VH-VL binders against Pyroglutamyl-peptidase 1 (Pgpep1). Designs and how they scored, part 23

Target 1, 209 residues: Pyroglutamyl-peptidase 1 (Pgpep1), of Rattus norvegicus (Rat) (q76ic5)
Amino acid sequence: MEQPRKAVVVTGFGPFGEHAVNASWIAVQELEKLGLGDSVDLHVYEIPVEYQTVQRLIPALWEKHSPQLVVHVGVSGMATTVTLEKCGHNKGYKGLDNCRFCPGSQCCVEDGPESIDSIIDMDAVCKRVTTLGLDVSVTISQDAGRYLCDFTYYTSLYRGRGRSAFVHVPPLGKPYNADQLGRALRAIIEEMLGVLEQAEGDISCCHQL
Key: E = the ipSAE of ESMFold2; O = the ipSAE of OpenDDE; V2 = 0.75 times the mean of E and O plus 0.25 times the DockQ between their complexes.

## First folded at step 12 (VH-VL; framework fv_durvalumab)

Design uf3 (from ue3 with heavy chain Y59W; at its last look DockQ between E and O 0.81; V2 from the best seeds 0.70)
Fold by OpenDDE, look of step 12:
Structure uf3 (fold): chain C 209 residues (1-209), chain A 120 residues (1-120), chain B 108 residues (1-108)
Amino acid sequence: as target 1 above (209 residues)
Amino acid sequence: EVQLVESGGGLVQPGGSLRLSCAASGFTFSDYWMSWVRQAPGKGLEWVANINQDGSYKWYVDSVKGRFTISRDNAKNSLYLQMNSLRAEDTAVYYCARELPYESWAFDYWGQGTLVTVSS
Amino acid sequence: EIVLTQSPGTLSLSPGERATLSCRASQSVSNSWLAWYQQKPGQAPRLLIYDASSRATGIPDRFSGSGSGTDFTLTISRLEPEDFAVYYCQQYGSLPYTFGQGTKVEIK
């Protein structure tokens, strides 16, 4: 019996500021071309750099697709490596989005936890991806900043009970091209899925003892 | 059957105020984003404002910012538009519209509209 | 804001003919979040297509939408007498939501 395909949602951001072409969305489009294998139903979305859109779309995606994993991709102008974010934060959102809006409360979720960690062992993912010998460097971060990237990440972590990831990519061509970023995302997500599967297996084994 | 019924339109002088209401029925009102869309006589459609399920988010077109307030009462299945400092250019049929759920935010149901005329 | 430009302004056709309506966006519409509406005189708009290509409930299969990015098309494969109306495109990919100026489909 062919195991039903499990859904994975991946998002990238649209243009903002000096980023007329957002590397994160380009990377996600390359990922879409590559796919995540036959066992994964991949859904990709572009997210405008807007708080309202994030508040609407992210919960909707979790509800619609019941994904096993939601991966958000953003660009960091300061990044020189692909960065795996470990934690999302609830407060401190003061920067205005493309619509000149910020949350009045400066929070993602009222009365939500101060921070949420991904249930994915990002250190393990980073290690595994590094051993693949890709032409892309991968690093870990604990802070995605207090803007739309972290806002999106926290929202997803909250809604998905930690089954989310955020990946920062450098600007396109600095140093990586679209193909490199796409391949990197594919490898990262595949390893994330592997790590999740192992974690679930370990829990199942512990409950049988 | 989903129904949206607008009311509160009428003739008002420039600088005046008017409150529009939209009564919703046939669906779980509190589960949906709602919008106001207006249409000047013989003209096209213009989105005016929208509001999320619990009213925590409100958005407006620039031309009405500071003058119009969108609100809702989920207990009454009602959407409102308070319009202050009305101008001649605000003259239009005002529609309440339901936005599709999930990630498809088109307007799937519309009221029949209520006419607002701003004239001296 | 994203400006939507529809063309042509008026389309004069006979029943049974194919109608092709264009909607061009000044910027790329995220995720093809574009809708088409039909409006008849004295009536509220009716949703035809959402997400560029998805037919709304109860919409006949002669209506179809296509396109992505900045270019979108509504096609009526065979015009019925009841299809003569004004058609609007609308994007909901970014605030403010915006409509095209409309295309009038009239009887030749």
Scores: ipSAE 0.594, ipTM 0.843, lowest interface PAE 1.0, mean pLDDT 94
Fold by ESMFold2, look of step 12:
Structure uf3 (fold): chain C 209 residues (1-209), chain A 120 residues (1-120), chain B 108 residues (1-108)
Amino acid sequence: as target 1 above (209 residues)
Amino acid sequence: EVQLVESGGGLVQPGGSLRLSCAASGFTFSDYWMSWVRQAPGKGLEWVANINQDGSYKWYVDSVKGRFTISRDNAKNSLYLQMNSLRAEDTAVYYCARELPYESWAFDYWGQGTLVTVSS
Amino acid sequence: EIVLTQSPGTLSLSPGERATLSCRASQSVSNSWLAWYQQKPGQAPRLLIYDASSRATGIPDRFSGSGSGTDFTLTISRLEPEDFAVYYCQQYGSLPYTFGQGTKVEIK
């Protein structure tokens, strides 16, 4: 028996709008090729741009894998950096998805909190990744928008009790290629796991909770 | 063993209504999403609707939205399909199907079906 | 919605031969969420393969699935008499869930 491998789920988005090939899914596929080391079981999924599918899929992934961390990757057409999102928001979902559907409630969870912060210290992750000297610029944000990216993030934060993260990537070649994005995702997720291990270590030293 | 038994099919005029039932046994019914799938005589299969474990999510193919209502009664291990404003193109064998758990949503068990005929 | 086109429409073979059935999707099927079903006259469909390549419980080894993206294949390595039926592919990668039109495998 070896030490149990940690499960990590990473998702990218499928096609939508002019993104016939979504950079976020391409980046996640490159991450899958690289892996997260022998101590991590990495599971990747492409999320269709459909609110209903997100509502069913995200809870199912949390249940099936019992992951230590779920990371959602989305494309931002206007971005030129890789962006770490600090929180997700419950309301304001008016845009139609690929099925020309939006939730009647316009929210992720009826009567849920207005926003949910990730338990991951994104400022610390951003600092740690920056000291690694990657050829990709990493920034942070507090607003992932009000479409499938933020909808997915909030849903995952709610179901995973904050053990989720969202990473926005720019379109392929503007300025980073698939290989650069994949390596950036790996570095970011490795630092996120490190921050979570620190938090677990602190908790294990307590006589309560 | 898993068993799904449909009932309630029959002949009905266009514009009429019919309620289908599916009795489930051999598994914990409340743990599964359930679907209705139909097959017109001599034709292929069409997914019609599904419903989650507690009935809070109900999804439909566009051609039946506003006319059909899927429901379940977990205390009776039963799935239902209320079919209103029936049209000739709704004529089919209707199957009750169980969906695989988690993210693999194929239909692993099917009933033997009940025939609905919509004609004048 | 994703349209699944199966080919051939009819496959006439003898017992013992290999059958190869094709299913082509109009758009990429996310996560290879594609299933294969067998249906005999007057009976309900039976799940053979899910997630493109995973064999359902109780399905013999002669059935195998492969493919990803838009192109998927069901292979029956050696046809048995009970394998002559209609086969359907089905995607659950995008709403609405859709089926192919079927491939009839018949005795030659």
Scores: ipSAE 0.722, ipTM 0.884, lowest interface PAE 1.6, mean pLDDT 91
ESMFold2 (binder alone), look of step 12: mean pLDDT 93; pTM 0.951

Design uf4 (from ue3 with light chain S28R; at its last look DockQ between E and O 0.90; V2 from the best seeds 0.76)
Fold by OpenDDE, look of step 12:
Structure uf4 (fold): chain C 209 residues (1-209), chain A 120 residues (1-120), chain B 108 residues (1-108)
Amino acid sequence: as target 1 above (209 residues)
Amino acid sequence: EVQLVESGGGLVQPGGSLRLSCAASGFTFSDYWMSWVRQAPGKGLEWVANINQDGSYKYYVDSVKGRFTISRDNAKNSLYLQMNSLRAEDTAVYYCARELPYESWAFDYWGQGTLVTVSS
Amino acid sequence: EIVLTQSPGTLSLSPGERATLSCRASQRVSNSWLAWYQQKPGQAPRLLIYDASSRATGIPDRFSGSGSGTDFTLTISRLEPEDFAVYYCQQYGSLPYTFGQGTKVEIK
């Protein structure tokens, strides 16, 4: 019986400010070309840098695909490494988006938790990816900032009960090219899926005892 | 069968107010985003506003912000558009439209529209 | 806002001919979130295509959509008498949602 393909949703952001090309979306497109293997049904989406779009789209994606994992990719102008974010935050969103909009409450979810951690062991993922010897450096972070990246991440963490990840990538060519970023994302997501599977197996074994 | 029926249109003076209603049937109204779209006589289509399933999110085109309010009553399967401070340029046929679910937000069903005329 | 420009303004054709309508966006439409509508005089618009290439329920296969980024096309492979109408493109990739100005397909 062919095991049903598990869905994975991966998103990148569209243009922002002076950046006509967003490295995160380029990276996701490269990932799409590479694929995540035959056992994974990969769905990719570009997210406009708009709070309102994120508010609607992210819940819709969770509902539509019932994914085992949602991975969001964003660009960090200050980053020199691919960064795995461990935690999303609910409050402090004051920056205006591309539509000159900001949530009036400056919050992602009304009365939501102050922060949500991903259920993915990002330290383990980082360690495993590093061991692969990729030409891309991977690091971890506890704070994705207080803009659309973190807003998106928190939304997914909230809707997906922690089954989400956020990956920051450096600007394109600084230092990594599109191919490198795509390969890095593939490796990261594969390791994330592995870590999730292992965690689920361990829980199942504990309940049989 | 999915049906949308608009009402409340009419003649109003500049600065006046009008409330439009849309009665929905044939589907689970509370599961869908709803929009208002207008069309001036002999002109194209303009999106006006939309509202999510529970009314927690409302979005507007800039030209109507502060003047128009979209709302819904899921118990009555009804969509509303309160229009205040009406202007001549607001003259149009107003359509209520259902948005497709998930990430495909096109308008799959439309009412027949109700005419709003703003004239002195 | 994303401005959609349709061309041509008017397309005069005979039944049985192929119609090609263009919709150009002032900026990239994310995820090809573009729809096409048909409107006949005195009627509400009817959804034909969504997500640039997905045919709406009940729409004949002679209607097809293609394109991505900033350039989109609606094709009617063989015009039927009932296909003479105004066609609008619409993007829902960014707020506000916007429509093109329309293309009138008329009988030559």
Scores: ipSAE 0.773, ipTM 0.901, lowest interface PAE 0.7, mean pLDDT 95
Fold by ESMFold2, look of step 12:
Structure uf4 (fold): chain C 209 residues (1-209), chain A 120 residues (1-120), chain B 108 residues (1-108)
Amino acid sequence: as target 1 above (209 residues)
Amino acid sequence: EVQLVESGGGLVQPGGSLRLSCAASGFTFSDYWMSWVRQAPGKGLEWVANINQDGSYKYYVDSVKGRFTISRDNAKNSLYLQMNSLRAEDTAVYYCARELPYESWAFDYWGQGTLVTVSS
Amino acid sequence: EIVLTQSPGTLSLSPGERATLSCRASQRVSNSWLAWYQQKPGQAPRLLIYDASSRATGIPDRFSGSGSGTDFTLTISRLEPEDFAVYYCQQYGSLPYTFGQGTKVEIK
């Protein structure tokens, strides 16, 4: 019988502050045009920069799609590389969103862990993508900030039991254009899926012994 | 069949209070976000407030914050709107509405509405 | 806050004719999270279309929705006598959720 298709959800952010055109959403739209091959059902969403909307939307996406992987893409005005985030943080959310709101508890999940690591080996993904010879530099970080990017990431890691990733992209043209970012996202996500499959295979092999 | 029945509307003076109720039937009430939407006489529609499945999240339009409180009782399949410090601009038909599940938050079922008139 | 502007304000047509209703948003509506409702005098609104183009349960095929970003359209391919009503668009892509001012479809 035909192998079942993997569901992958990828999100970018809507407008915020001086980012009337958010590079993260543009990059995700380019990814959607490219696709992730015939074995993957790709679902994309634009996340409004609103804590309350994130609180409702992220769990709903996990429930609706039962995805193998959820990747969130955000823009970092200071970044000059595409950055893979290793973990999300529960507390420290003091910045106001587009609705002039922030969580009263300043955390994503009451009584949740202080941080959650992705189960994706970001070092392995970074190495694999780098060997592909893309015209985009990829680096790693452990701190996505304390705003909607990190809030979204933590929420998704919590709901998805660690099967989530966050990718920061630089602003458009500084230095990468939309096409470069979209192709970089595709390569990164393909390697993430590969790393996940390899890790599952390694565990299966060990248990067979 | 899904039914939503509002009650508790009436005439009240400015500064007064009123409590609206919505009785739900024909579906698993606790699985759905619920909203209140109002329509002033001869005017369009305005979203007022919503509440999640267990009542832990409540959102309001700015004009009613601090004056209105949305709540629900899942054991009684009922949605409520406590309206305090009422103003003339709160005069409207108030509808109870069910939101679609997942990420598509349109209102798929509406009650017939209850009229609130705020007049001196 | 996203303002939705509907046009025309009134559309005077005969049964059997095609109706085209427009809804324009003041800024991009995320994920085409836009719905269309029908409201007849003395009645509650009825959901026709959600997510710009998905037909709600029990809605006849003559109703269709299209559009994305800032421009959305409701089309009624062949007006039936029961279709003469007011139609509202509504966005749920950003808080607060907002409605257009309505388009009245009336008998010519």
Scores: ipSAE 0.642, ipTM 0.854, lowest interface PAE 1.9, mean pLDDT 90
ESMFold2 (binder alone), look of step 12: mean pLDDT 94; pTM 0.955

Design uf5 (from ue3 with heavy chain Y102W; at its last look DockQ between E and O 0.79; V2 from the best seeds 0.00; counts 0 for: pae E 2.3 > 2)
Fold by ESMFold2, look of step 12:
Structure uf5 (fold): chain C 209 residues (1-209), chain A 120 residues (1-120), chain B 108 residues (1-108)
Amino acid sequence: as target 1 above (209 residues)
Amino acid sequence: EVQLVESGGGLVQPGGSLRLSCAASGFTFSDYWMSWVRQAPGKGLEWVANINQDGSYKYYVDSVKGRFTISRDNAKNSLYLQMNSLRAEDTAVYYCARELPWESWAFDYWGQGTLVTVSS
Amino acid sequence: EIVLTQSPGTLSLSPGERATLSCRASQSVSNSWLAWYQQKPGQAPRLLIYDASSRATGIPDRFSGSGSGTDFTLTISRLEPEDFAVYYCQQYGSLPYTFGQGTKVEIK
């Protein structure tokens, strides 16, 4: 039988600060080369480090692709593991972006919830990925910071009704190379899709009220 | 047929003000981001400002911030550019442009332009 | 701010010839968000190509775009008399949106 391909959007960030190369975008490009199998339409985008561009782009991606899952990938300069973020936060955005701009309201969505949890069970994903025996360590966090990473995550969680995830990666070579990060992203996203499908299947198979 | 018609250009002295209008027809105006783009006589193109569907986001090139205000009235299918504290460097043909939807933000339809001349 | 530099400044060719126009960006253009426009004297620009390689509505297939990162190309496979005009590239990958200075394609 014909199976409709699932749409998955994955983003990385463009340059910021003194670094012309962002590990998160490099990792996403490696993921694109690998793909997510024949049943998934993978769409990748580089997000400029600009609040205004995030405000415009994220809703447009949700509308265009109607994706089953949107995964944002960002770099954490001090991290040594790949980190799955559980939630995004609405307020506290004071840092200037690449255009020297920050939101006047200091929030992602006026009158939005203070935080939004992903519907993806990150503990389950982390456990399943760790069982695979990858050469990359995966951990969990509840605080993506208060800059473009968390801004993007919250915006996406709000628009996607929680069907979004955020993955922080360490800088290239500290300790993982691009190939390792790409393979880790593929494994993580495949497990996220698996967890999401199982949860939906369990809800549909309600035998008693 | 998509149509964009600008008006309100003219000759003004430095420090003066003008308000440009753009009348839109042939499409659902409220579904689109809109831009103003200008072209000095004999020169290239410069993006000036844009505005989202409901007017909640407005972005400007640095040279016009604090002097120009973009606005729209979706009930009238109209886009506006209020230009204050005009300078000789603002002399240009001003085009109203429609942006492509979703993530491909090129300008797919342009008006004929209206000339603004700032001189003593 | 991304500066776009077009080359050549002027391209003098005859009808039927192939035209190749270059646009080079000072920084990588995210997602190949780059467009090409044609402008004839006294007229507004007309969109030819968006997202580096996608033809706009009603644009004949003799126009094609290619490139990524910092290097982009517009190709006109066989020049027609109506193709003699000024061509601009424009990036929309980063604010502010910017245009190249133009390439004039003229009859030799």
Scores: ipSAE 0.579, ipTM 0.847, lowest interface PAE 2.3, mean pLDDT 91
Fold by OpenDDE, look of step 12:
Structure uf5 (fold): chain C 209 residues (1-209), chain A 120 residues (1-120), chain B 108 residues (1-108)
Amino acid sequence: as target 1 above (209 residues)
Amino acid sequence: EVQLVESGGGLVQPGGSLRLSCAASGFTFSDYWMSWVRQAPGKGLEWVANINQDGSYKYYVDSVKGRFTISRDNAKNSLYLQMNSLRAEDTAVYYCARELPWESWAFDYWGQGTLVTVSS
Amino acid sequence: EIVLTQSPGTLSLSPGERATLSCRASQSVSNSWLAWYQQKPGQAPRLLIYDASSRATGIPDRFSGSGSGTDFTLTISRLEPEDFAVYYCQQYGSLPYTFGQGTKVEIK
C-alpha cells in the first residue's frame, strides 16, 4: 500500500528594502523545481513582508495542509552561510513592515511563551548536511532577529507545536547562486525530515518498553 | 444564507463625520476578516479597510488613514466604519464585504452598499 | 501599491462569442492571489474567480481564470445575455488591496 504522501510547506519572502529580488523566495522556487522526492507533497508560498499576511497565512497553511513540517526561508543581509534557526521569540517586534505597520503589542501571540524551540534537532541537521559535502556552508543560530522572519517562525512554531524550521539564506550571489541555495534547502529539509522520523521512532520504542 | 446589510449612509458636509454599520447574518461572523470597499459614482472599486476576527489587526488605504476607523462587535455581528474629516472625494457607495477564509482572501459576499455623499 | 491595469476598456461582443479580459499588474502578485468580479448596474460586485483560476461557488463553468505573476486573464467561453456587465480584477497579495479600473463587456 503506497504510504500517503506527507505534506511539507515551504515559504519564502517577497521583496524587502534593498532586496528587490528576495533570495529566500528564489531559493524556494529552486527547491520547488527540484522537489523533495516522491513521498513528499511539497507546497510553496511567497510571503509578503507584511504582518497581516503572516498572521493570516501561517495558521491557514497549518490547517489546510496538516503538514508534517513547515519550513520558512528568509534572507539575511549579514549572513554568509545558510543558517538554521533553533528558536523563535514572541516579543520585541518594533520594526515596520512594507505596509508601515507593526503589532501594537509588539508581540506575536498574546500570552504566548517567551520563546519556542523547534522540535527538530538543528544541530543534528547541520552536522548531517555538512557531511554531505555540499558547496554551501550551514550554521546554527538562536536568534532570527525581531522582525518578520522571527515573527513568522514563532507563529509557525506556536501553531505547529514546534514542527517548524526557519532557514536564513545569504543574498543571492553573495556567496551562493540560486541553484546552490535550492540544493542546500533540499538537503536541509530532507535531513530535517529524517531527524523527525528518527525522533518519532525513538518515542514509539520507548512507549513499547 | 449569508447576508450583509449596510446602513448609516447619507449627506454630510465637508469636515463632517459619519458612522457606517454592517449587520451580518447567516454565518459565524467572528471567524472572518471583514472589509469595507467603496465605489465613487460611475467609478471603479477601492478597498478602504479591513479588520481581523477579533479586531486586533486593522488596515487602511492611505487616503483614509487617521480619518477612518474600522471596528467590529462580534456579539452583535456588526462591522463599523467611523468616518471623520470627510472630504468630497470620500463620496461613494460603501460596501461591507466578507473575506474568504484560509489563504484565499477575496471578497465572497457583499452588502447592497450605502451611499455617502460629501457635499457643501 | 500594486496597480492593476485592465484591457480592453470596453469589449463589444455578441451572445455566444468568447470574451477574453486582461489584467496586468505593475508588480508580481504573490501566489497568484488575484480575483475577478462581475458587477451589474445598481448591484454589488459578485465574486467569479479567486486565486487566479478557482471558480467561486455557484459560478458557471463558462467562466475561467488563468495567469500568474503580472499577467492574468478572465475568459468567458460563450457569452450569455446575463454576462454583459463590468468586470474587475483585484489583488490581495499585498496591502493595500487594489482593483483594476474595470472592463465593460457590452452587446455589439
Scores: ipSAE 0.563, ipTM 0.842, lowest interface PAE 1.1, mean pLDDT 94
ESMFold2 (binder alone), look of step 12: mean pLDDT 94; pTM 0.953

Design uf6 (from ue3 with light chain D51E L95M; at its last look DockQ between E and O 0.61; V2 from the best seeds 0.00; counts 0 for: pae E 2.8 > 2)
Fold by OpenDDE, look of step 12:
Structure uf6 (fold): chain C 209 residues (1-209), chain A 120 residues (1-120), chain B 108 residues (1-108)
Amino acid sequence: as target 1 above (209 residues)
Amino acid sequence: EVQLVESGGGLVQPGGSLRLSCAASGFTFSDYWMSWVRQAPGKGLEWVANINQDGSYKYYVDSVKGRFTISRDNAKNSLYLQMNSLRAEDTAVYYCARELPYESWAFDYWGQGTLVTVSS
Amino acid sequence: EIVLTQSPGTLSLSPGERATLSCRASQSVSNSWLAWYQQKPGQAPRLLIYEASSRATGIPDRFSGSGSGTDFTLTISRLEPEDFAVYYCQQYGSMPYTFGQGTKVEIK
């Protein structure tokens, strides 16, 4: 019986500020071309840099696809490496989005936890990806900032009970090209799925004892 | 059956105020984003405002910012639009509309509309 | 804001003919979040298509949507008498939501 394909949702952001082309969306498009193998049903979405869109779309994606993993990709102008974010934060959102809006409460989820960690062992993912010898450097971070990236990440972590990841990518061509970023995302997500599978297996074994 | 019924429209002078209501039935009102859309006589459609499930997010078209306030009472299955400082250009049929969840945010259900006329 | 321009302004056709309506966006519409509505005189708009190509519930198969990015099309394969109305495109990929100015499909 062919195991039903498990859904993975991956998002990138649209244009923001001076960035007519957002490296995160380019990277996700390259990933889409590459695919995640035959066992994964990959769904990709471009997210405008808008709090309302994030507030609406992210819960909707979880409901629509019942994904095993949601991966959000954003660009960081300061990044020189592909960065895996470990934690999302609920408060401190003061920056205006492309619609000149920010949450009045400056928080993502009212009465939500201060922070949420991904259930994915990002250290393990980073180590595994590094061992693959890609031409892209991968690092980890505990803070995705207090803007749409972290807002999106926290929203997804909250809705998905930690089954989410956020990946920051450098600007396109600085230092990595689209192909490199796409390949990096593929490798990262594959390793994330592997880590998740192992974690689930370990839990199953512990319950049988 | 999903139903949306607008009320509160009427004739008002420039600078006046009006409050529109939309009564929702046939679905779990609190699960949906709701919008107001208006249509001036003989003109096209214009999105005015929307509100999320719990009212924590409200968005407006620029022309009504600072003058209009969208709100909802989930206990009463009601959507509201408080309109202040009304102008002649606000004259329109105002529709309440439900936004589709999950797959799309298009407007799948509309009320029959209520006419607002701003005239001196 | 994303400006949607519909063409033609008026389309005069006979029952049984094919209708092709265009909606052009001033910038790319994210994820093809574009809807089409039908409006008859004195009635509220009715959703026809969402996500550029998905038919809403209860919509006949003679209605189809296509397109991505900045160019979208609504096609009515064979016009029925009840299809003569005004059609609006709408984007919901970016705030504020915006509508096209409409295309009137009238009987020749």
Scores: ipSAE 0.185, ipTM 0.728, lowest interface PAE 2.7, mean pLDDT 93
Fold by ESMFold2, look of step 12:
Structure uf6 (fold): chain C 209 residues (1-209), chain A 120 residues (1-120), chain B 108 residues (1-108)
Amino acid sequence: as target 1 above (209 residues)
Amino acid sequence: EVQLVESGGGLVQPGGSLRLSCAASGFTFSDYWMSWVRQAPGKGLEWVANINQDGSYKYYVDSVKGRFTISRDNAKNSLYLQMNSLRAEDTAVYYCARELPYESWAFDYWGQGTLVTVSS
Amino acid sequence: EIVLTQSPGTLSLSPGERATLSCRASQSVSNSWLAWYQQKPGQAPRLLIYEASSRATGIPDRFSGSGSGTDFTLTISRLEPEDFAVYYCQQYGSMPYTFGQGTKVEIK
């Protein structure tokens, strides 16, 4: 009997503000075309920029797919690199979404931890991806900015017991095109899976000096 | 066999209140999100509100926020809609509906509805 | 809010014919989160299709759905006497969830 394929969920955001086309969803669609190999069932979703939708959808995706990893992709207008976010934050959500709504509590989870770190070693992922020589620069951050990106990340980290990641991409063409971003996402997620698998099997597997 | 039976509709003056009930049977009620959907006479359908499995999340269409309260009692397999400050525009048949699980939030089972008439 | 516009308003056909019903959204419906319902006079709606193309439990294979983005279609490949009813599309991709105004399929 063959072993089940690994489930990975990857999300991008729908349109918001001036931009009718969100680079994060475009990048995720390019990733879907590439796939993550025959051992991975890749599921992609476009998340509307709506707090209420995130609040309902993220738990549902965790429940439906029982994924080994959930990766959320968002756009940062200020970014010029692809950025790996180390943690999500519970409070400070004041900005209005596409429905002119923000959480009354200003937090993701009432009485939840102030922040949640991903269990993925983002420094290791960043180093491994940089070694591949992609034509996309990858950096690290600890602050996703207290809007839908950070809200989504915290919600997912909470529900997935830390088995989630958030990747910020710059806007299309500033400086990377859709194809570059899709290939970068594939490489990043492959390394995340590798780091995650190594961490769970560590009694006989390690890295050394 | 899944069954949903609404009750509590009737004739009410503007500004009045009603409480609708929906009795569920034939499935594990506490496993499902539940909705209220209404249909004005001779008109189409309008989603009104929904509630998750344990009642911790409740969502409403804007026209009823602050006036309607959705609730559930899982021990009694019952869904409720408390309607306050009723308006003529609230006149409709109100359906209790079960939502499909996960991200497929369509309504797979409906009751036969209860009529609410708001008239001066 | 996403407005769904169905066409035609009324579709007059004979049993055995193919029916094609259209639903157009004012904005793209994320992930094709769109459903179709059938409603007969004096009855509650019945779910036919969800997620644009998935048939609900117990729905005959003559019913099929397709489409993405803003344009969605319900097809009944061979109309049977029990299929003459009003059909509604509904999106659940953005709050608030909304329905189209309906297409009445009637016997010619």
Scores: ipSAE 0.543, ipTM 0.831, lowest interface PAE 2.8, mean pLDDT 89
ESMFold2 (binder alone), look of step 12: mean pLDDT 93; pTM 0.945

